VHH binders against q9y6x5. Designs and how they scored, part 389

Target 1, 379 residues: q9y6x5
Amino acid sequence: LPPKLLLVSFDGFRADYLKNYEFPHLQNFIKEGVLVEHVKNVFITKTFPNHYSIVTGLYEESHGIVANSMYDAVTKKHFSDSNDKDPFWWNEAVPIWVTNQLQENRSSAAAMWPGTDVPIHDTISSYFMNYNSSVSFEERLNNITMWLNNSNPPVTFATLYWEEPDASGHKYGPEDKENMSRVLKKIDDLIGDLVQRLKMLGLWENLNVIITSDHGMTQCSQDRLINLDSCIDHSYYTLIDLSPVAAILPKINRTEVYNKLKNCSPHMNVYLKEDIPNRFYYQHNDRIQPIILVADEGWTIVLNESSQKLGDHGYDNSLPSMHPFLAAHGPAFHKGYKHSTINIVDIYPMMCHILGLKPHPNNGTFGHTKCLLVDQWCI
Key: E = the ipSAE of ESMFold2; O = the ipSAE of OpenDDE; V2 = 0.75 times the mean of E and O plus 0.25 times the DockQ between their complexes.

## First folded at step 17 (VHH)

Design hb3 (framework vhh_7uia_1; at its last look DockQ between E and O 0.01; V2 from the best seeds 0.00; counts 0 for: pae O 9.6 > 2, placed apart)
Fold by OpenDDE, look of step 17:
Structure hb3 (fold): chain B 379 residues (1-379), chain A 123 residues (1-123)
Amino acid sequence: as target 1 above (379 residues)
Amino acid sequence: QLQLVETGGGLVKPGGSLRLSCVVSGFTFSSYDMAWVRQAPGKELEWVSSIRGSGGYEYYERSVKGRFTISTDNAKNTLYLQMSSLKPEDTAVYYCARTEYKYSGEWTPFDLWGQGTQVTVSS
C-alpha cells in the first residue's frame, strides 16, 4: 500500500501543557508512537508563518509568509486572516500537498490548514474545505477520513486544523488552570475522536498520523503594556502588524522613526531590518518591514486602545512558552520513543521521506528526526 | 532476566542463504519494535531490518531489500532474519535489538541488545 500521512494541528498547543495537564487519549496515542517534547518553531511565532513552515521546511523569510498581517510595498497588497487567498503571498514556496498530488496516482486533502484553499503554483488541494471557524471538528474529521478512505486517485497526504487551544489561550491566558483544564480536556477528547474514527474506518494501522501545533502561549497582563503612542506620533508610520512583534513602515525618515522607538520601553527590542538577529532567520524578504519591534515575553504592544487578550504568542522563538510539541503514530514511526527537541522545519523532510517525495530545498534537517522512524538508523 | 540471544550465523558462499534467530527472554516482543543491526569490520553499526511486533510491519535497509526477510514467531518468542543471495559485503556481526519503550529521553532507539552472531560470506 502506498504510504499515507495525516498531519493534524491544534493551534497554540504549548508543549508544557503535556506536563501540566492530563491527556489520556493523547498519551495513548504517544504510547503507541513517538513524542517530541519540544518543537522549536520559527520566528515570528504566529499561525500562518509556522503552519507554512511545517509544510515547506522553510524559515519565514524563505517561504514568504512572514506574519499573519503583511504588506507588500511594490504591489500595495495586504495580507490578513480575512484576506489570505491571493496566491501572490504563497507562491514563494511549494507546500508538501502540492508536491504530493503532482505525483502520479496521488492526491491531497485538507481541512482548513492555512494555505490549502489557495491555488499555489496553480495547484490547489484535490480536496479541501474553505476556512470556516464555525465548522465543527467532527465535520472536518469526517471529510478528511472520507477522502482518505474513498478517493481516486487515493489521498496520500491530508491536513487537519483546529483553532484550539489557541483561541482559549488568548481569552483566558495559559495560567488560568481552571479554564485551560477544561479546554485541554476537550482537545484530548477530540484526539480520542480522531483515533476512534480512524479505527472504525480501518485506517488506524496503516495511516501515519502526526499531531502537532504551530506555537505555544504566554501569559499577558494589563500591567505589561507598551504604548507606542507615548513614543511616536501615529502620523509618522504605518502599522503593518502590532503585537508582540510590530512591523513598522515609516512615513518619515526611517532613522528618525527608529530613534523615537528605540528607547520606547525597556521591554521591547527595536530593530532596523538589517539589524534583525540572524538567529531569527527573519531578514531576507521584502515583506519584512523596515523596522520591527519585538516585545519581551508577556508584554503587549498597544496603541491608545487597550488589548483584551490575556494570552498571546509571536514572541522570540527561543522561549519555551512559544514551543509546541509533536506526536506521531503509524507504520513509519517507532513505538514508545521519546525525543527531546527538533526544529519545526525538520518536519517537512521527514514527511517527504515518509511519503516517498523528493523534498524541495528546505531548511530542515532530516537527521534530526531519524530516530523517530523505523527505517532509519540514528545511532 | 531480559535477554536476546542470536544464533544461526556462519560461513557461507556468495549467493548462499542463512537464517538468523533471536530468542527473546524476559519480555514479549509484541510490545516492541525489533530490529537487526550489523557491524562489519572497521565499519559503523548499520541498521538492517525492523519489524513491528504488534502489527508485523517490516522494513529493510536498501541494500538488503528483496534478499532479507524479517519475521517473528510469537509462540517461540523468536525473531528471525532469513538471508538469501548473500554477498561478501553482508559479512558482519549481526545483532538483534529491542526498541526502547521507556520515555528515558535517550537518543538511541534501542535499549537491549544480543551478543551478536558472526556472518561471513566468502568464496
Scores: ipSAE 0.007, ipTM 0.290, lowest interface PAE 9.6, mean pLDDT 93
Fold by ESMFold2, look of step 17:
Structure hb3 (fold): chain B 379 residues (1-379), chain A 123 residues (1-123)
Amino acid sequence: as target 1 above (379 residues)
Amino acid sequence: QLQLVETGGGLVKPGGSLRLSCVVSGFTFSSYDMAWVRQAPGKELEWVSSIRGSGGYEYYERSVKGRFTISTDNAKNTLYLQMSSLKPEDTAVYYCARTEYKYSGEWTPFDLWGQGTQVTVSS
């Protein structure tokens, strides 16, 4: 009987929240399983791209979800959080739930993981919830556990997505100890509820569970704004995405637009597409615009004089503030083991191994996660 | 027919209390994120507080935290703002409004607004 895996994301869960706040339920989960203290995610450090990187093992340039806002000049298509269901955007890769449910006697379930309500390669998750942020964690969990217990063919891979602490991190900033302590306590309670529900249903001992996130959060300020309108007239470009990585489609000669922007702020790097640093793995896709602007940590690119956010993400993926964690428990995982770091793309080949799936070509390295697994030799 | 109707405004002394209500018609408001937004005379709109439709998360602007409490009554399809320890700077028209939180880390623009209720705090 094939092993089962539940993949859980708490959006915007910065790795160092674990040491700076109290998580009795998550710490008990870790004590009985494994922890990866830092997961190095992919550039840009945004929600759609990093969630798709987890389930494909690919850099953003390779899976085609290169930002939360995208434009394709040939088809004139726009991608946004209100317009994310066209398979066109998702079809440059095959996510693990598609591979899983195409196997004999397997199905996949999803509670709002990005892309799971889209028919990618004409295949939508066998059981899924349409995205609606107003649906409670309890209802998402109830659906997932119902599907894990009551489906034929059996659900062997399930995903569960929650919007916090990202929403609160944006609103308060990660340095607001009072508000973030309250928010993170509620998240720990949800983790406690998750574990308790799995125990009550008899799933806990035989279900592999990964709890992770897509990115962290850095503190922003009204004192750290880059006013793009001060440097360049709007008529010279189309703005595809704004902050902290702006995507610029020139309306005039690209070099002229670049020259107007290159000295706009000492707190922003301006790249022609071919000059984007190789370490970003963010160059070889038509959806990456000819010019990108990358703000320094904690700086916000604006078109006017204000920003409503006190925290943000999307910055350089070398920044520790952008890194999430990974914790896991189940029969595939060691007990009480802590690991320093992996790359977020390494999660995919590990999950394929756990599920007995042949991974598609990807950028992950299975060897980076071997020490987490009971069936592997560590070194 | 979608409608938000605020009530409960009025004149109150500094240090006093008021309870604002926002009665929702034409949709189940708990399926959305809801907010209170205020506008003082000659000032821009200011977000005051919001509550997630998913439940369990309430958000407050810094100057009202500890003094204001946002809540809902699903059976009455009503959003509340309990205001206490009121100050002259709380004087404003208070609106309830509807939004959603999205994967992008943004709340959508408020797509439905009430007509507002006046709150005046003066000695």
Scores: ipSAE 0.406, ipTM 0.756, lowest interface PAE 3.0, mean pLDDT 92
ESMFold2 (binder alone), look of step 17: mean pLDDT 82; pTM 0.843

Design hb4 (framework vhh_7uia_1; at its last look DockQ between E and O 0.68; V2 from the best seeds 0.00; counts 0 for: pae O 5.5 > 2)
Fold by ESMFold2, look of step 17:
Structure hb4 (fold): chain B 379 residues (1-379), chain A 123 residues (1-123)
Amino acid sequence: as target 1 above (379 residues)
Amino acid sequence: QLQLVETGGGLVKPGGSLRLSCVVSGFTFSSYDMAWVRQAPGKELEWVSTIRGSGGYTYYERSVKGRFTISTDNAKNTLYLQMSSLKPEDTAVYYCARTEYKYSGEWTPFDLWGQGTQVTVSS
């Protein structure tokens, strides 16, 4: 029977929530499997880019999903959360579900992972749900498990995406213990339901399950605003993305726009594209705009208005607050093993190994994850 | 025809209670998130509360937490706001509005609004 893998993301699940809140169901999952305490994600620490990095093993400059809002100067195309279905945006990489289902006697299933309802390289996930944030976790899980049990060719790779705790993290901030405790309790119950459903259907012993996230969350405040309108007139640039990494397309001489912005706030770094720090791996794609503004942790770039958010993400990927965790269980994984850190791009070559797939060229390092796997010698 | 209709406003003494209703037509709650937004005399619009159409997650502005409760009745396509311990500063026109949470990490701008219902808290 071919190996099977279910990849689950709880959006915005900051790694240290595991230490600061109670998760009886998730802790039981970890006890029977493995934990990576911190996953260093990719810059920008946003949802679309990091979900695509997980499934391609590539930095954002290489897979082309460089933000949640993008502009391509050559084609004049725009990408946003309401305009995300054009394969043009996704075709700079090959995600694992495409590679998987092109193998003989294999198919892929998806419950709302970003990109799985798009025909990437003319290939859409074999079974999928169109994105709809109002569909319950239970319905997503029931579809995924139905496809895992009842498909020919068999579903060997499946994904499941859930919007929390990201939505609540934005609304309350990670420091709101009362509200975040309530939200995280509900999420732990969903993990319990997932495990119980898999056991009831006879999937638990032979299915590899990864539970991870794309990024964390940091506390914001009305006292930490960067007012862009106080520094530069809107007429000098086109705003492609705003906060906490603003993407600026100059309408006048680029150096003039840069000079107007460089002293705008001590809590914001202003980069010409060629001066973006090399450690971000965020330079070599036409979709990265000529000037980016990077706010310090907990600061919000605004256009002369207040912010309704008390939590945000997208900041420097060296910040521990931006890092998710990874837990996994299944026949490929050790039992009771804890690992301190991996890079988010390392998840892809590990998943390819588990599934017996040849990975496309990528930025991950298989050796970083081999200690999680029973079939690998560690050290 | 897409429509949101609020009812249940009125005059109430401080410390009192009201329940606002918002009847929805032309779409299903399960596809959207629903919110209450208010505007006090001479002030800007202020978000009050949001509920997901599915899953039951609720969100409250800090000043109303513990006093207001947002809920839905899917069978009646009706959104509610139960208001208790009302204060004079709660005096406003209350609107129900529609939004949707997106991958990008934000609820969309409110794309459908009701006509509003007046709530007046006065001795």
Scores: ipSAE 0.131, ipTM 0.592, lowest interface PAE 5.1, mean pLDDT 91
Fold by OpenDDE, look of step 17:
Structure hb4 (fold): chain B 379 residues (1-379), chain A 123 residues (1-123)
Amino acid sequence: as target 1 above (379 residues)
Amino acid sequence: QLQLVETGGGLVKPGGSLRLSCVVSGFTFSSYDMAWVRQAPGKELEWVSTIRGSGGYTYYERSVKGRFTISTDNAKNTLYLQMSSLKPEDTAVYYCARTEYKYSGEWTPFDLWGQGTQVTVSS
């Protein structure tokens, strides 16, 4: 039987939630599989970019999804969560579901994973759900499992996306133990439902399942605001993305805009595009704006309006609060193995290996995940 | 036409209960996240509760948690807010509203509102 892989993302599941809360179902999942405690995600640590990095193995500058909100100066196109279906934005890379589907006797399925409802390189997932946050996890799971069981050609790669605990993290902040406990309990229950569903359908033993996330969450406060209006007139620039990494398109001389912003706050780093730290791998793309502002952890960039978010993400990808986890179970994975850290781009070559796919050029290192796989030597 | 119509408000004593209803017209009820929002006199709008169209997730403002229950009846295209153990501070105009979560992590601003129903909790 051809190998099958289900990739599941719980948005905004901070890695240390596993240490601070109880997850009976997830713990059982891990016990029978593997855990990577920390996954270093890509900068910026936002949803669209990191989800696309998972399935492409590329840094954001390479796959072209550089933020949740983007602007292309040449075409004057905008990308946002309300306008994300133009293949223009996605075609700078080839996601794994496309690669998989182009193989003989294989198809891909997706339940609301970013980009899966878009024809990328003229290929759209054979089965997919348009994004709708109101659709239940159960319905998403039912569709995914139905496709995994009954499709011809068989679905060999599937993705499943869920918005929690990100939404709640934003609402309550990650330090709200009462509310986050409730939310995370629900997440664990959903994982239980997933496992139960797979067992009921006879998929559990043969299906490789990866449960991961795109980023973490940090606590924000109304006391930690950076007001750009205090530093520069809004008429001098166009804001493409706001917080915690602001993308600035100057309307006047770039240097002048930079000079007005560079000392705006001690809790914000201001970079000309060419001066963006190399470690971010966030420079070599035209969709990255001429100036970016990076707020310190827990600080929020605002204009005149205050933000009501108590949690946020998108910060420096070296911050532990930004890191998700990865757990996996199935024939390809060891049982009861825990690994400290990988890079989020490392997931792609691993998935390609599991599926027997030739990976496209990517930034991942297969060697980083060898210890997770039963057919590889642990280095 | 898109419409939300709230009912069920009224005067109640502290500790009492009310059930608010919001009838939805013009769109598929289950396709949207629905919320209750309230506005007390002289105060800003305050989010009270959200239920995802899926019914699988419910959210509550801290002060109403354990006292209020949001629910839906898809067959009736109706959103409910069961309020119990009402307090004077719960006095407000209650609105039902349509909202949605996006990939960005941003809660979509409410794009559809009812006319509101007055809830007054007084001894």
Scores: ipSAE 0.027, ipTM 0.347, lowest interface PAE 5.5, mean pLDDT 93
ESMFold2 (binder alone), look of step 17: mean pLDDT 82; pTM 0.841

Design hb5 (framework vhh_7uia_1; at its last look DockQ between E and O 0.35; V2 from the best seeds 0.00; counts 0 for: pae E 20.6 > 2)
Fold by ESMFold2, look of step 17:
Structure hb5 (fold): chain B 379 residues (1-379), chain A 123 residues (1-123)
Amino acid sequence: as target 1 above (379 residues)
Amino acid sequence: QLQLVETGGGLVKPGGSLRLSCVVSGFTFSSYDMAWVRQAPGKELEWVSSIRGSGGYTYYERSVKGRFTISTDNAKNTLYLQMSSLKPEDTAVYYCARTEYKYSGTWTPFDLWGQGTQVTVSS
C-alpha cells in the first residue's frame, strides 16, 4: 500500500466561516482528523499565487507566479487567469505532482488545480482535466476517484479544485449572512458527498485527504473606492494588475509616477519595488513591477468606474480576513487534533513527508506541521 | 498505582523477530493512546508506533511500517509490539508510553512511561 494523498481546495474559504456558519459534514471530518484553524498565506493573497505556493512551498517571488495578471518585459509575454498555459510562467518552480510522478511506479492526477493542465518542466500531471469552470464538482470527484482506484502505475497524489465559496464571496460579500449561509451549506454538502464517495469506493481508510483553501474574503463597498484616474493620467503608466494590489509599469520617470500616486488616497500604500516591506517576501522577481499600490482592507482600486464586487481578496497577508483553514483526515493524521496556525508554505514539506518525497528547496518548515502527523513525536 | 512494565527485549541477529510486551496497571485503554517509543544510544527519543484505545486504530513510523505490529490484549491488560525483519538500526531501548486523547480533539504529550526494555540487533 503506497501512501496516497488527495489535496482539495475550496477557493476563498475564509477561516472564520467555520466559527460563524454550520458545517456538520466538515465538522465530522475534522472530529475524525485534524484542523489548523488559521493558515497564514502568502502576499499577494490571490488565487494563482497561493495555489502554487501550496504545491511548491515557496513564496511568490521564488516561484514566479506573483499575481493573477503578470507581464514580462524581456519576452513581452502576458499572463492572466484566462491566458495561463505558457510553461514560461510556471517553470521557476517544481510543483509536487511533477516530483511525485517522476518517482518510480507513481502517477499524479488533477481536477482543475491551477497549473495542472500546463506541462511544467515538460511534465504534465499523468491524469488531468483541462480547466473548465462548468464541470460539476461531482464530475471532478468521479474522475479523481476513478484515477485513484484504477490507474497503473498507481495515482499516489491527486488534486481537486472547486471555485466556491470564492465566486459567491465576490458576488455577495462575506457579511451577507443569508446568501453565504446558503452557499456554505452547499459546500458542506459537497464535503459530505466527497467523504461518502470515498467510503463507498473503499478509499476512505487508506487515503490521506487535505481540505484547505488559498485565501479568505473581505467586504467591499461602493463607499470604499480609490479612483486612480483622479490622481494620474493613464498615459503615464501601463497597468499590469489593478486591485487590491495594483502593479504599475511607468511610461515616464518612475519617481514622477510615484510622486503622482503617493498622496492619491490615505487608504492606499504606494511602494517602490525596493521599499516593499520585507515581511511580504515580495521583491526579488522581475515579474514584480517597479511600483505597487496596496489598498487597505475593503478598499477597491478603480479606473473612474464603480465596482461590481461586494467581496474581494489580495490584501496584506497579515489580515485575518485573508486567511484560510486546513483540515485533514487519513492514516497519516491524528484524530481529533486542533492546531492554531501554520504558514501556507508549510503544507508542501508536510505533503512531501506523507508521500515519501524529497522536497525541493522551499520556504516551509516541517516542524510547524509535525503535531498533525501520527508518525512524528510532538511535545 | 499507575504502572507500565516492558518485557521481551534481547539480543537478535539481523532479520530476526522479537515480541515486546507492556503490562498496564491502574487504568483502562479506552481514554488513551498507547505507544512504543525508542531511544538508540546517544540519540533523541523516536516514536515507533501507537494504537488508539477507543477504536483500535494503529499508526506506524515510516521505517517500521510493514515490519512491526502494535496490538493490545484487554483481557491481559497488555500492549504488544511484534517486531519482524529486524535491522541493526532498530537497536534501542524500547519504552511503552501513554498519551491522553479526549473527545475535544486535544492531544497531550506522553504522561506515563515504562522503564524500557533493551533490543539489540547485531551480527
Scores: ipSAE 0.000, ipTM 0.138, lowest interface PAE 20.6, mean pLDDT 89
Fold by OpenDDE, look of step 17:
Structure hb5 (fold): chain B 379 residues (1-379), chain A 123 residues (1-123)
Amino acid sequence: as target 1 above (379 residues)
Amino acid sequence: QLQLVETGGGLVKPGGSLRLSCVVSGFTFSSYDMAWVRQAPGKELEWVSSIRGSGGYTYYERSVKGRFTISTDNAKNTLYLQMSSLKPEDTAVYYCARTEYKYSGTWTPFDLWGQGTQVTVSS
């Protein structure tokens, strides 16, 4: 029988939550499997880009989902969370569920993972749910497990997405111990539900399960604001994305716009596109705007409007607060192993290996995950 | 006392068979992944095969797949490696090892090793 893999994402699950809060169910999951304490995600550290990096193994500049809000100057198309279903945005890469589904006697399933309700390269997941934040975790889980258990051809790859603790992190800020404790408790309970469901259906022993996240969360404050209106008139540029990485499309000379912004705040780096640091791997795509502003950790870029968010993400991907974790369980993984760090793009070649898929060219390094796998030699 | 003791090694002709045994003391298989690892003269340690304590899944290095079989007898507390169609390239000291369970420190694949048993495949 072909191996099966379920990829689960809890949005905005910062890695150090595992150290600061109790997760009985997740810890049990980890005890019987593996843990990667920190996953270095891709820049920018936002939801759509990082989820697509997980399933493509590519940096954002390569897979083309460079932000949650994008603009293409040639086609004049816009991408946003309310307008994300145009294959135009996704077709610069091939996600793993497409690769998997194109194999004989295999199919893919998805519960609201970014991009899974879009025909990418004219292929859409055999089973999927249209994104709807109002749909319960239970319903998502029930559909996924049903498909994993009863489909023909069999579902061999499935994705499951959940919006917490990201939403709450934004609302309360990650430093709100009282509220975040409650939220994270709920997340742990959902993990418990997941495990229980899999056991009840007889899937637990044979299914590889990865639980991960796309990014962390940092504390924001009304005292840490960068007001662009203080530096430049809004008529001089179009804002494609705002905070903490602003994408600026100049309406006047780019140099003039740059000069007006470069000293706007000591807590914000301003880059011309060609000067974006190489370590970000965030330069070689037309969807990246001519100027980007990168706020320091915990700072928020605003216009003359105040931000209501107490937590945010999207910052430098080297910041620990931006890093998620990865836990895994199943036949492919060791039992009782802890790993310090991997890159988020490393997940893709690992998943391909587990599923017996030939990976598309990617930026991941299979060697980084070998220690997690039973059939590999770590040394 | 935690202990692994390998037996069953020896000299065999190409195409021959051997069965290695590893007697386990001090712990239960179901709590650990067990493995066979080998080291040929002048070469690095090489993973050969693993078996999950829970679930009974077996895994093999590419070069031994179809020729070697890893198994356990829980009643005897013994790990086995049935080797068939042996090749000169299989010549090595074979070790049984237990996968370490830990949440801290640097990666060490195995925390318990046997003394090893010599397997020599020669005409």
Scores: ipSAE 0.025, ipTM 0.422, lowest interface PAE 5.1, mean pLDDT 93
ESMFold2 (binder alone), look of step 17: mean pLDDT 84; pTM 0.866

